# Miniprotein binders against q56419: the designs that were tried, part 21

Target 1, 326 residues: q56419
Amino acid sequence: MEGRTLEEVQEEVFKRHGVLVPKKELEDLAKALEEAGLLLTEKVEARLKEEEEKLKRERPMRLAGLSYPEGEREARAFLEAFRASYPGEGEEARVLLMPHLEPSRVPEVYGAALAALEKTPPPERIYLVGVAHRPLKEKAAALPVPFQTPFGPALPDLPALQALDALLPFELFNTPLAFREEHSLELPLFFLKGRFPEARVLPLLVARRSPELGEALKVVLRDFPGLLVLAVDLSHVGPRFGDTPLTRTLAEEARRRDLGFLERLAEGEPEAALAFLGANPTRIDGVEVVASLLPLLRERKGKVLAHRLDLEAPTLSAVGAGTLVL

## First folded at step 3 (miniprotein)

Design v7
Fold by ESMFold2-Fast, scan of step 3:
Structure v7 (fold): chain B 326 residues (1-326), chain A 108 residues (1-108)
Amino acid sequence: as target 1 above (326 residues)
Amino acid sequence: GDLIERLEELAEEVIRYLKEHGEEELARFIEEFIKLIIRALKSGDTEYAILILTILAEWVAKVLHRLGAPEELVKKVFELIKEVAEALGMSPEQIEEIERFFREAIER
């Protein structure tokens, strides 16, 4: 593992599996990886380069047949079932906050998003902002290729992406491999493409807060108007996320923090939403996205359409999900 | 006993396949990784075994995919890993994540 610290290995394991592995065990694992030369072999590097080259042409579906049906007809029926799970009416969205966790866990929350999309005029483009689940070379990244869906490819808005790249102090197209397996984009995109099949997409990932991204997006949205979608999950609590086992008190705290965050965003007060969370003790992953997009969220009033804290009983863990229109 | 014996047998088959396709370093890695899982299973450290198995499953699936391994081999590897995962009491969500890795590996 040349160039990798034991702390970095612990962070990667924790990030992927929500478990902190004892240092001695990680040392044994790191040594096994170093002795095999797996991470640093020329063959591995050649294969990573091959995968990166493939991503220059298109981003294939990774969750088809698992999180959603791969056939167009089945996918349409699946999407309509989510809409049917939400009994309320939608509101027109200029900005939509929706989840990216497994849709079948919170069907009414995705149904609320679909209801909002039904009230929204079809946009020419969608600015889809997700959360990076793999390290990025910069604070944010985009991949300017067609993203495959059961409803056909979601085409990139190349002029808007190039305008965004030109306004940023870093290379926007900096980490193609981070997009190969990224559910924070793929799962929301399934629903967005199903409702707006003609809309082009700007697929964006945020790893750390980037105020320069929000400032650049504010300029680009003036010249290339479209729907802004924040694809974020809310609280992450319990052992699966490196926390104590879920209790009634912890679940109530997670719901309170989720709703307080969303309601402040709905009042057009994103700085107040961030301040309300403080140190973010229930690990709302939308914090870095909201902090990056402040100029686009200020003074936009809206409505929380749905919220749920989804319980994972086997791990005594939970993830919050919500739908907000601005 | 039975489960560990089947894990060792399948490991030998995967290692042989990798060596036949010029992936000597990857074969050595899988051999060492499986030894770690077997040690964890014998020690009764279920949580640690689950963590190690999940990491191994992801890497094995990615390697088999990159090599264009036969669908039948990919399925055989997945079925054994799933059996180990179920024996360790892994959640449906954890098993679904492993299944996702292997479905991708079968990709034409």
Scores: ipSAE 0.000, ipTM 0.228, lowest interface PAE 11.1, mean pLDDT 81

Design v8
Fold by ESMFold2-Fast, scan of step 3:
Structure v8 (fold): chain B 326 residues (1-326), chain A 108 residues (1-108)
Amino acid sequence: as target 1 above (326 residues)
Amino acid sequence: GDLILRLEWLAYFVIEYLKEHGEEELARFIEEQIKDIIEALKSGDTESAIHILTELAETVARVLHRLGAPEELVKLVFRYIKLVAERLGMSPEQIEEIERRFREAIER
């Protein structure tokens, strides 16, 4: 329960029992529990302060036993099963775009990412850029502590993080609590640590478009070379995301829109990819990440290895996921 | 209107899976059964729609089990069938009967 979002609880019930618990019912339960604790507000504040202090030392696993196995042996078998879900060979990556939604929903897409990592020489560090699902004090943030995984802790690249912080017009380590429950970092990190156990990481979150981040990262990557990973989901369509119920035809349109975006990125034209979405409106996770990282994506040609639109039948909604190598 | 859309989604999930596994004739059969349910609903014949859905649920369960379909797909299809049954106004007892038949079909 601690560190679990309502979406994660809903997903876990769906996985175990094949039942999608309406978000409203989970929200009502959460509200009742919160109301029971109102007279103990000082205890809640003390727990949050304690959690923030713990996050200054390490970031514990929150999704172990839910989205991936807790034990190392089971985790390695799980990772191998995902690789087996992709029938193709990968391509060497200098930049990798991969999803951060529940892995079991799109195993071939994560398998394609693993295939690309298999063809990629082990990097000394990974720049892992995810999407903030909680407010940040600034446009972007990082947490310079070990992130626990079933394969051991992913250690922070402190020199590279400090170099990045020095180049930004804001304090990079500004919102530790935002990392307490952040699946856009935790889920990709599981796969990255499994493949590159010795690599250090720069865990970065983008909340709003930050051209300063992209420019600073271009400088830091020159001095501290590594693998750049964009952990972003694609189209979010249907009632779960405030849209009309999907039909088969609209789902096919969302797939074509996702692929159009990815193919433009693969041609080294990230501005054209963003303009394409503006001309063909759909909600896509990670637009702010791509917009922030423009200097790192221009003129880099690559290949779309996989794409899937994951259908959530009970809510008539869908989330797009893809693997792109640049 | 949303019940018809939900039936179209049920068709999409099952039909795509069957086509990917070379079961094109079964995919066509299931597509036609779902069209029959939709036509019954459009004509106001809810009883016929319920009858067709109940038989279809058992058939789909047997086929998915025989093909070794992933547990996630089996659960998704079952959850969708249950959702459609609820929207058709089936009683809790009728829905429980569909659940029992579905489970027995995937086991044998």
Scores: ipSAE 0.000, ipTM 0.144, lowest interface PAE 21.2, mean pLDDT 81

Design v9
Fold by ESMFold2-Fast, scan of step 3:
Structure v9 (fold): chain B 326 residues (1-326), chain A 108 residues (1-108)
Amino acid sequence: as target 1 above (326 residues)
Amino acid sequence: GRLIEYLELLAEWVILYLKEHGEEELARFIEEQIKDIIEALKSGDTESAIHILTELAETVARVLHRLGAPERLVKFVFEWIKYVAEALGMSPEQIEEIERRFREAIER
């Protein structure tokens, strides 16, 4: 924030874009920057060292009581409510693309993912690929510890993770702290663990495109078969993301970009999906994940089950979310 | 001016949000009221614009109550009305009055 008050930042955004950003959202941004180490102090550094040590044993829940219930019974009812929000049938998935934004904002989209999981035979393991929202030392990372959920701990598939690590030109277990506060893994994992309680997990984060990750995963998946899950959000539009305030026309364009991207993935043409976004610029956080996993997505045909553009009134911004089975 | 452009952006955004959530009749109603506010502002009649916004807030609250709207939609519409009121240059006391009338209407 460079010495600016939250009130000064709020006034600047309103003056330039006609949007009054709530103080809480600016506070959340400042906290995220501090946690990312951008405002590192002696106190923050000491706290981060303590948290890093704890992450060597387990990854605790961070969003329990906020984005989902802490108790198993309440969590089960919550999950079933999301399934009920989607009126359609699922399709069997070998690859599932699902969102990682706040579930209550797009219940039908998470419901579609649950419907797909309902039609999918229980996998022995899940390759859960999310987006790094904090810096990684390498292009990708994993954390080989139990991840706590209201349905019990999601256990790591250590043999598969070790096989993956051995095939990569960098250390896979390189940035434990990036996993301390990571929505793109925790929120999808809640739903995945609820439906497949016995499946082991490979929790993976992608910070930037890593073709070597996709090639290595293709080999590992052959030897350690499982469900591949891409936990990605779609278009990010509006002032919250450094863009102009959202209009009806811009929202329609964002929906077209999201659907064009998903439809090309559903045809088994991930390069065409990336090229489509290059011709129609947008901030889709899934681009780096898709670009990394090309060998796993080619020639796999499937179906888009749901898509929504979640509108955020206070910031005049929106985030796209979708469910795709391949 | 810029105020009218801001109101037009808010109007388009509100209408899009309501349609996305299946509230097409409410969206149409709000669109028509916002056109009246913009027309008043284009004629330089800020006092009439404020009067229309105050009545709109109470009417929207009654419509939301009639529809049994979920809390998320009520919060969205309320925050939008507050931002429009601020953009129109309404005082904190005038905004508090709109907030009071809005809350009273949805409780009935």
Scores: ipSAE 0.000, ipTM 0.306, lowest interface PAE 14.6, mean pLDDT 81

Design w1
Fold by ESMFold2-Fast, scan of step 3:
Structure w1 (fold): chain B 326 residues (1-326), chain A 90 residues (1-90)
Amino acid sequence: as target 1 above (326 residues)
Amino acid sequence: GEWEELDPNDPRVQELAKFAVEEYNKKTGKNYEFVRVIEALRYEVDGGTEYWLFIEVREKDTGKTYIFLAYVFEDPKTGEKELESFREVS
């Protein structure tokens, strides 16, 4: 998982501190740290096996008391506050794009999503597609267990998950540990479970473009109709993300990229949306999700309900967030 | 909250930048003189206002100039200011 070379580390130290650290000293330090790590491998492996076994039964809350309240009554008040932050009415969604960014940073964007959910008939199931922030053994994965929330457990739709698994050229339930700490599922799920407490869930992660996932989902949705949710963030700009410090010009460019992307999706033109992003699609983590789900997004017209570019203090960086109904 | 670019020569921006330099000197024992504000941003957060200031300073003993990025938090109820961060930039 390490993408940084010794030479890259040496260059960064020189840029930041004006000191050229001898390569041999960095090599010796890296070797010592690696050798120390080897002494712990059996303990780490045993711990990972225990965590994997727990995930066969349920997925516990990780962000309760941090990103949202743990108690049901406090969680409901929190959810209603987010709805109140958006002054508009929603529109019925068959497909909903919403963020997975920390909710307190963009309350009006989550409020727009809640407004859309208010206009949407209660689905029997939700296909919740997030972005893998940890490696998967395959291009995509799912975890077929209850996900705990302050509103009670979000139960898996086992028949629909099994139907999906049967259509894929790989095992769908391939990386349970990737779900242990995954905010791209947990944060949207909090809002979705609060609005649709009886809906079952298909918790899906995309790590790389999987056209076979989109084709399989199109088939499964015919037999198991439900709400499709794309839980994706938009532009990532500024020093935290390897970019220059945020200026007005860069912020305006990020807003233009985000809105151009969302507007093309709203016209039912997902290929045009991907093409619009040009040379730097990796700065929007939702690109891999949209590219995987093309068959589900084509020819669906809709509306952008909200968009914000949230300034991440104190890093002079920003993350785009939006709500799109299709 | 809302984000806004400020005039670097605004008297309020100048006041915030001078505050930041003074606080940094006090905390570190450095002797930097304020030269100018290059860029200033204002952002509303829960409980107050954050200012990001790109400040040129001069080291009094050497005459060398440096650019720092300062983050200043202001409580709108009290007007109290706090220097949250002061980092040298390239």
Scores: ipSAE 0.000, ipTM 0.195, lowest interface PAE 14.1, mean pLDDT 83

Design w10
Fold by ESMFold2-Fast, scan of step 3:
Structure w10 (fold): chain B 326 residues (1-326), chain A 91 residues (1-91)
Amino acid sequence: as target 1 above (326 residues)
Amino acid sequence: GEWEELDPNDPRVQELAKFAVEEYNKKTGKNYEFVRVIRAERQEYDWGTRYRLTIEVREKDTGKTYIFEAEVFEPEYLDGEKKLESFREVS
């Protein structure tokens, strides 16, 4: 009965079937539908509360058996295959930008990230910054629990997370449910844990620009040094993302914007990288992450190791992915 | 894009066929030698070209010959390497 009165419903039934349905029967039906809706709402709320309680103990794998192998042996072979997909040598990373899209689509890009990690001394902790795909109560969030992987649990760096929380003007440990289904953390973490099994992790999500996060991280990194990882994708073009079907011109524009963005970051000019994109018409993922982390990216020079614009043929769409070392 | 007939003896067609056989060997552990291209077709898209090649191969250990239909996708404006999409025996 959405947007309809019981009297209007009664009138329509009479017009179509010549039968006057008693008002009480319609009222009883409306009550039953309302009671059913209430029960569904209570059931949904109970389920969400249950899931939130589980997330206070650990974050289970969601993409094991789908995006990567569940077994440790198979997962190790999978990592080795991705490293082999990149023919070049890595560079030592203090900051690593890597993708978070489906790994099988851009194996060379993940391979370049693995090559960089191969040249990087094992960090005591990894600051893993992903993109929130669900609303957060604040501009950013973290979940201070073990994240399960095929290589064992990635343990949270509780002292560093608490230091970060203390410096922020908002509660860092907000919105636990946003971490339940979050590939921008799970997929990069698979590769990072495989390479650095002993490193602790700060799993961070950015939903909106938070300059406060970047300023706080600059302070925390001084006392708790570690590897900073920006897990972001680049251009998103084609019908799946609101564009027309992929054309030569659109693909060239996406590649130009991806590379121009990465090159300016590699020159230590993150403000120039953001300005280059303007209105971000090809929807480069990670703009909000870069804008939040400006103090950590300025005057830090590096190298773009790989870039791909990957075609999703069924939808005539494409997603950009890159590996950048700073 | 509609399918367009190509010259089986075109040097580019020959290179694509050899690529297809080498990729199939790598993925399956088979030891096939490229013999010749029997038929070649292409289907052009704005973002790349799909090739359909009818290829005769010889199994190195047995000397037996087989005919396969291979489909190879070559991106023109997207990054990435040629990929073997299918490789199926034709009777």
Scores: ipSAE 0.006, ipTM 0.313, lowest interface PAE 9.9, mean pLDDT 87

Design w11
Fold by ESMFold2-Fast, scan of step 3:
Formats: sequence, structure tokens, C-alpha cells
Structure w11 (fold): chain B 326 residues (1-326), chain A 91 residues (1-91)
Amino acid sequence: as target 1 above (326 residues)
Amino acid sequence: GEWEELDPNDPRVQELAKFAVEEYNKKTGKNYEFVRVIRAERQELPFDYGTRYRLTIEVREKDTGKTYIFEAEVFEWEDGTKKLESFREVS
């Protein structure tokens, strides 16, 4: 316990159990517990360093067998089932906004993304921008290694990543460990690799608003054209996210918030989309991504293909998801 | 709250089961036909969130005539808005 002296511990044991434990024995016990803690810390640090070294060579699958099938045949069937979940036709995308939450929760939304990819000419590279769920040393980061998928490895576009790094005021490859367990990249990548097996990827994470990232990407995209994908979820409401329990009224407000945000993006007005959200207790993790990429989103008109607010009855919570083409 | 047993032949239960099968077909491209409800339960959720239903349903695949048993969980808001939360085969 922080703030407790050995004398206080000795006194409490005597009062409760009528036994006076010698100070030396308490000191020896405290030392043993501290040394055990130090050994655990050293082991954890050694493991993290080992994982970091592995991530310099490749990024393994983490969600295979959980969020999508591990085998290629089963993964292909799974992907086609999601496409079948969306009854509409896609639209061609130069910019695609798609979710990164558990696919089984919003199959129609992922199906809409797949429909858009069907109408999109195969890109030479995909700029995949996700949300950092772990701290980054800088506002944004990338990992320049193959990302494993059931459809084979998604190879990094090294020349484009190097061009991007050269334009940034910080080191782009700054936090490899943040990529070890990052579903905002892994889940969209499963669908993107399934549809564009030959495309190279720039796997990017945004932790905080980085206008310099958006400016640099605008330059790099001119020299290295490709598909820009924003892998973001929308409203997060309810106790699972630190809010009050979800009611019908709050769910309707969340849907209105999500659609208002997406519709303003579809009009090529990303600043208006951000302003529409306002100071709101609802968390949308895509805000920092959109705010970073303003130069790439302005004056691009498009269409909202799908939106779902996924209701989690056991937690009285909900997460919004949408597919937008620009 | 706790789960409460319902009459599998209750018209409301029958409608929920048909909804679940139809919703699963739409999401998966399967062609299952509702046959009967074997068991039904309901759970009232706190904060006026709604009602959760657990249904054991027999279905028939139209093309093969083969039958399967599924456990479905359906969430219903107070206004009658429904969502299929899960639909999994029971051996």
C-alpha cells in the first residue's frame, strides 16, 4: 500500500491478530515483493523488445480465427458473404471511409465498402489510415513491413513511405509496438487485400491531429497515386464508453450525428463535418483522422453508401459505422 | 433481469422467430424456411433499454430439405424496433 509505513503495518497486524511481526521480517517481505516486481518488469521489458524486433520484419495476424477465418478458402467465402449482405451497387472511390469495428456486427456496412471496391479500378497502392488505440511517440506513425493476411502478405510501398517520411517534421517509423495489436488497420486490410491482392499498402496510424501529415500526403499522392482509405468508427455511446446507458432518444441522436457528419464529408466540406459534431459527449475516434486529412477531403463530393448504429444490448451501448465514397 | 420461459406457440414468439430467420437469410444469402419454435425465453433489460429474446428455432433449407436447429437472440426496443443479435447452429 502506498503511504503506509512498516510501523503502521506492524500495528495493524497486532491489533487484528494479536501477533507482533518483527520489523525485520516485514522489511524482508517488502524486499522480496519489490524484487519479484522488478523481475516481472525486466521480463516484460525483454518481451516487448523482442516483439519490437519481430515487427521490424513483419506484422503477423492477430485476429485470424477470431474476427475472420485463418484459411484462404474460408476467408474468401467470408468476404463474399459480407458483399452479399449489401443489396446495393457500389460507387467508384478515390477516397473510401469504412469502419474498423468487429465485421460481424455491421456486415452490410463492410458489404457496401466491398461494393465500392468492385467499382474502383485496382490501385497500385492503398493509403490505409487507421486510429491509434495505443500511444504513439509522435502524432502519427507507419510500419514499413509486410502485414500478414489470409490472402498472403500485404507488401509495404517503401518508395512512397520514404517520400512521406522525408516530408514530415518527425520520424514516421516511430512506434513499431503500436502496430502489434491494431484492429483499425488489420480488419480493413483483410477486406482490402481480398479485393486488391496486388496493391501495396502504406499502413498509417493517427493518434492526434497532424495537419502536416495531410499536407505531406497531398504531395505524396500526386507522385504516388493510390486509394485513400480512412478506417474509422463513428458514434460510441453508452456505459462501455463511459457514458450513460443508451436510450432510444440517445440512439436516434447518435444516428443523426453520424449521418450529419458523413453527409457533410460527402459534400466536400470536412470543416463543416467537424463543426457539426461540436462539443459532444459522444466519442467519434475518426475525428482526429479527418482533421489531419483536411487537404485531401476538401471539395471532393461523394455518397454515403451505408450506415448502421450497432446496438449492444448486454452493455446498453452502441457503436456507429458507415461507408462513404468520395 | 433473469430469463423467463415463454410459450413457443405464442403468436408474438412465432413472429420474432420468423423475423430472425428472415434477417439471417438477408445477411448471409441463406435460404432457410421457418419450421417451428422449440423453446423461447425473454429478458427485460434495465433503464427502459428494451427486451431481449432467446429462441430455439427449427429451420429447413429450401433447396436440400435438410433441417437445422438454431439459437437466435433478438433485441426489441419498447417501440417494437427489432435487431437480430446472434443466430448460431445448435447440434
Scores: ipSAE 0.000, ipTM 0.328, lowest interface PAE 10.9, mean pLDDT 86

Design w12
Fold by ESMFold2-Fast, scan of step 3:
Structure w12 (fold): chain B 326 residues (1-326), chain A 91 residues (1-91)
Amino acid sequence: as target 1 above (326 residues)
Amino acid sequence: GYWEELDPNDPRVQELAKFAVEEYNKKTGKNYEFVRVIRAERQEVDYWGTRYRLTIEVREKDTGKTYIFEAEVFEYPELGEKKLESFREVS
């Protein structure tokens, strides 16, 4: 039906089969197909409601057996292999910026994050801030349930989440379904839970810049100290992301944008980091996270431990990733 | 991401291969029947999902001739979303 009128369908049937189908029969068929599509939509909505109810109890693993091993022993070996891929020693982190793209694409970058976690005292809780890849009802959201990992469930810090919710002008627990499949939380959490098995977590998603979130987190972190983790990828360039095919020039520009952004964050100058990106902030998915967390990033000096622009030749595209300790 | 070798007889692999053949037939008007999967690989691709590379044997109904195709199927982590990205005859 798409791109064809009822008259064109009628003509084609007559031409091929010598039968003139009355327009009303074609209209009735079109209506039945539209009604079937509506029923399929209702089925999808019913399944989404069921999934939302399940998310009130726990957040199951989605990427186990795909991005990381599902068995604890294999997961431990996998984690240690990533650490071994980074030849340096880490630095103690008060704030950690790490990627959330497929770990096998940038093993040294995840290895650098693991090195930093080795030098960091075990926190009571981790504020894990990722990027929403699905729409949120509000600018940010959290899901206050256990997140399953191969190392056991990462338990929510309910008192800290409650304190955060109380300070926000919107309901924090506003879009459970956005967490059903969210690699920006699941992939960093695998590494964080592996290194800090007893830490509770605040799993937070940012969809759009929320200065009120950063202001509230600054207050909550004073009363509930913990490790702040920004799980963000850097440049996204090429056709996969709506851009032209990657060239050597575009790749070099992406590397310069990534490093300039990270270096300014390392100087404790997050506003300068955002300004450095200029008119292309949407090409770095971490921009909205950084813009939301400005009060937590100002005047914190640190070090860029690793950076890589991972080239995906079949799609002529690339994604940047980095590890920054503040 | 890395390419992971899969069992070509895995039921999920078989399902994806049949999907690929059916989608190719819809788009081209060909009448190929799925015969078997020769090789299967999987790659995780950031937030865009999972890419499967399948080497598939098909049979043309009218002639009985068999052909080997390499298909790439991209599966989004969302409910029910998968897409045939390429379907190319190989030697």
Scores: ipSAE 0.000, ipTM 0.108, lowest interface PAE 20.0, mean pLDDT 84

Design w13
Fold by ESMFold2-Fast, scan of step 3:
Formats: C-alpha cells, sequence, structure tokens
Structure w13 (fold): chain B 326 residues (1-326), chain A 93 residues (1-93)
C-alpha cells in the first residue's frame, strides 16, 4: 500500500472487475499482506544470519566441479595442463597481477601466472586482493577463515590480518556474506594454493578506492612479508556488460587500453597507468584495486607475460585478461 | 568448424610455421631452426566474430646440436587485428 489509499485500491478493482470490495475486507487484506511481508522478511533475515554464521567457520568451495575439478588428483592434472598451455618461462614475482575470469577461456594467461609462481620462492603468506562483485559495508573487506580448495584449506594469516585491521579507519572484517560467492578470490586461490600449499592467505576485496588500505598494507608487508597478488580482469566490453555490441573498433580499443595499462604498471608508474585509462571507458575492473595499492606498485619494474581479449560471440562481448609480474 | 587439410608448402602456412618457431624461441630461450612443415590444418570458428586456428606439424633443428624434433603448434589468427598468437607448441611422440 505504499503511496496508495484503500479508497484508490477499491476504485481500481471496481474499474477492472466491476466488483465493489468493502473497505473492511481491503483493510483485513492489507493487514494480512503486511503480516505476511513481516514474516517473509523475518525468514529472509534468519537465513542470511545462518549463512553469515557458517562463514565464521570456513569458506566452502562454490566453483568445484564447474570451473575446476573437485578431487585433488584431478585438480593437480588440471593445473598442470594450464601450465603446459603457456610455452614460455616465468619470472620471479614480488607482485603478480593475474585474472579471475573463467580459467578455461584464457588458459595461456593462467599458464603464464603459473610459470611466474614456478620461478617465485614459496612465500610464507599471500596477500590476495580481488574485486568485490557484491556491495561491501566499507571500501574493502577481509574474511579471516580457512578457504576450502581441492588441495586442502588455504589458512588465514590471522596475525597479519589483525595487524592490518588495527591500522585501518574501518572494520576490516565486514560484510562476510560478500565472500560467500566471490570468484575473484576463489579462482586465483585455486592456482595459488596448488603452487604454494604451505602459504597462509589474506583474502581481501576492494569495492571502492581505499588509499588507506594501500598505506596500511605497505606497513604490514614490512613486518609480514609475502607475495602480493592482484586478481583483476581487464576490459569488459559488449552487451553482457551494459555496452554496445562488440565491433572490431571496440575490440581494438579494449586491447589498446589493456596493454597500455599493463605496460605502464610494468614501468612502475601506476598513476600513469590510471591516467592512461581516463574515465575507464572499457571498464577495466582492476582500476579500483590499483588506485588503492599505489604505494605498493610505484617504482616496481616488471614484465607483461601474457594478454588475451577473450571473445564471447553469442553475446557480442569480450573480457580482457593478462598476467603481469612486478 | 571442422579441421581442413592445407598444403604444407603453401606460403601462408610456411609463414605461420616460422612465426611459431620464432615465438617459441623468444618465450623459452630455445634456439630452434625451422626446417619444414609436415602437416597443416585450419579450423574457422563458426561465430559472428570469426577467427582461424592453424594446427601445424613442424620439423625443427636445434642449431647448437643439429638434433631434429617434431612439434605440433597451434596458432590463432585474431579476427580483429589479423595478429598471430602461438597458443601451444608441443613435441610429438
Amino acid sequence: as target 1 above (326 residues)
Amino acid sequence: GEWEELDPNDPRVQELAKFAVEEYNKKTGKNYEFVRVIRAERQEWEDYLGGTRYRLTIEVREKDTGKTYIFEAEVFEDPFTDEKKLESFREVS
């Protein structure tokens, strides 16, 4: 009944059905609908609290059997097949940018990431920074629980997470429900855990630019050194992303923007990388992550190992993916 | 689309094979010399955006040792830029 009177409802029913419903019956119906709405809201709230309580214990696999195999042996073979899809050598990474796009669509890009991990000494911990695909209560969040993988649980680095939380002007452990279904963490984590089974993890999501996160991470990394992983996709173009149908010109523009962005990051110039994109017209989803992590990316030289613009012909859309070592 | 046989001596096939060997050398630090194409196939994607994948069986020689190897390479030709991409390069056998 929001914005409508019972008299307006009565008049509309009469106009449509030629039946005059007594006002008392409409009042009783309105009460019943309000009561049903309250009960439905209570049930929804109860379910959300139940899911949130489960996430206090662990983060289960959501994409096992879909994006990667559930069994450890099959998962290992799958991971090695991705490595084999990239014929090049990797380079040691202190910072790794890798995609979170469905791996089977860009196997050589994930293969390049695996090659880099192969050349990287096993870290004690991985700072895994993904992109929030659901709203967060703050600009960034973390979930301090074991994340299940086919290679066993990726355990949280609780001391490092607590040190990070203490330096931030907001509660880091906010919005646990945002982690329930988050492929920007789950898909990279599959590859990272497969290569570094002993590494602890800091699973971090960025929703909006948080310079305070980058400043805090710079401090935490001095006391708790580890591998920094930016799990981001590049251009998102076409109707699937609310854009015009993919054209050759748009695909060329997306590729130009992806590579220009990555190359400037490889020169240790993250501000120049952001400036190159301007308003981000091809929707590179890593922009908010890079803008948050500026202090960690400045003056770090590196190399772009792989890039692909993956074409999805049925939707006339494309997503860019790349691997960058810094 | 189905894979269709190509003439191994076709100039375009030869160009793609040389590209594949050069690209593999750049990425791996290997010093392979292109010798010949043994078999060539192409697959055209039956989608709006198009694209052609080439599967090439290539004989190469290692310059320092003179040893020969047979590789199967897959090269993708980008439908928007006509740029070539080496997708795989694996020894046969």
Scores: ipSAE 0.000, ipTM 0.145, lowest interface PAE 11.6, mean pLDDT 86

Design w14
Fold by ESMFold2-Fast, scan of step 3:
Structure w14 (fold): chain B 326 residues (1-326), chain A 89 residues (1-89)
Amino acid sequence: as target 1 above (326 residues)
Amino acid sequence: GDWEELDPNDPRVQELAKFAVEEYNKKTGKNYEFVRVIRAERQVFGDTRYRLTIEVREKDTGKTYIFEAEVFELPWENYKELESFREVS
């Protein structure tokens, strides 16, 4: 065995796989190997393959004990507390837009989503569309495995996923590792599984606008009807997001931008919603999702149930969150 | 967050692209020279992520290559990290 630095191991994995492994993960692995005498590069490759293979069987919880309680009883009480934070009754949803940021930051917005789910007949399946926070090999991806929750596993709708895959010009099941740590699916799923424990799920991630995804979903939804959920956050403003510090004026602009976007979606005019954002510069993370799903959003009228701009005072930054039923 | 198209000639985009090439060289022992940014995108949530399509030239051979790089940034801490750097055909 020859001596290797962590930098040399990162370099070799990056050359072969185009992925940069965090130094902390390599440091932890190096400590384990101090007594074993194994090559780090081979061990890292084996670990990545092992993690990828595990994700082909099931997706474990990552945020249990952090963003929501691990135990079922505690998770139920937590969900009920969020519902109680919203004073309204909600509306029936065929399409639901809800956030995916930390729930404790915007409890009434998640509560509004729960209120809508209470008025919605239990769907056989949920099309859960989130935003990719890690690179995907294609414009969109899905992971056709059970997703663990405190309420039991959310089972994949395999026939509907296979029908979707068959209609797309790319392999739908293309980046399992991107789902290992993906809060835009995990956080909404906690609430959806708590409310609809029998519903199967199509967990979908969008990285870039994919009109072909929207067209394919329009076809699949005809044969496999279900609830469409867009798990997206709204305006991102301030230094945390590479922008100037939040001011009263910027906060007002962000609120106006969020509400203008949501109101146009509620009128069944998703192209007008996107055009409104184009005329009013924004960092709304739902743009690529809405642009991909245009055929499913046109002429579908609804109602904005809640909106909040959540302030992170230490960084003078804010994230918008909303609940919209269509 | 959604990916937002950026001006490839934006000074910040140029700075991040040069950073990505320099980091790749440090990690791989390559001697690539930054030429230009072809396309740039930004994703915002918690941190800021950039997807950059970059043309580079190999100093010794004169050959040019196109790479897609992903960089995450914490601007208020002057922190940047190269997450991926892949050759595009």
Scores: ipSAE 0.000, ipTM 0.278, lowest interface PAE 17.0, mean pLDDT 84

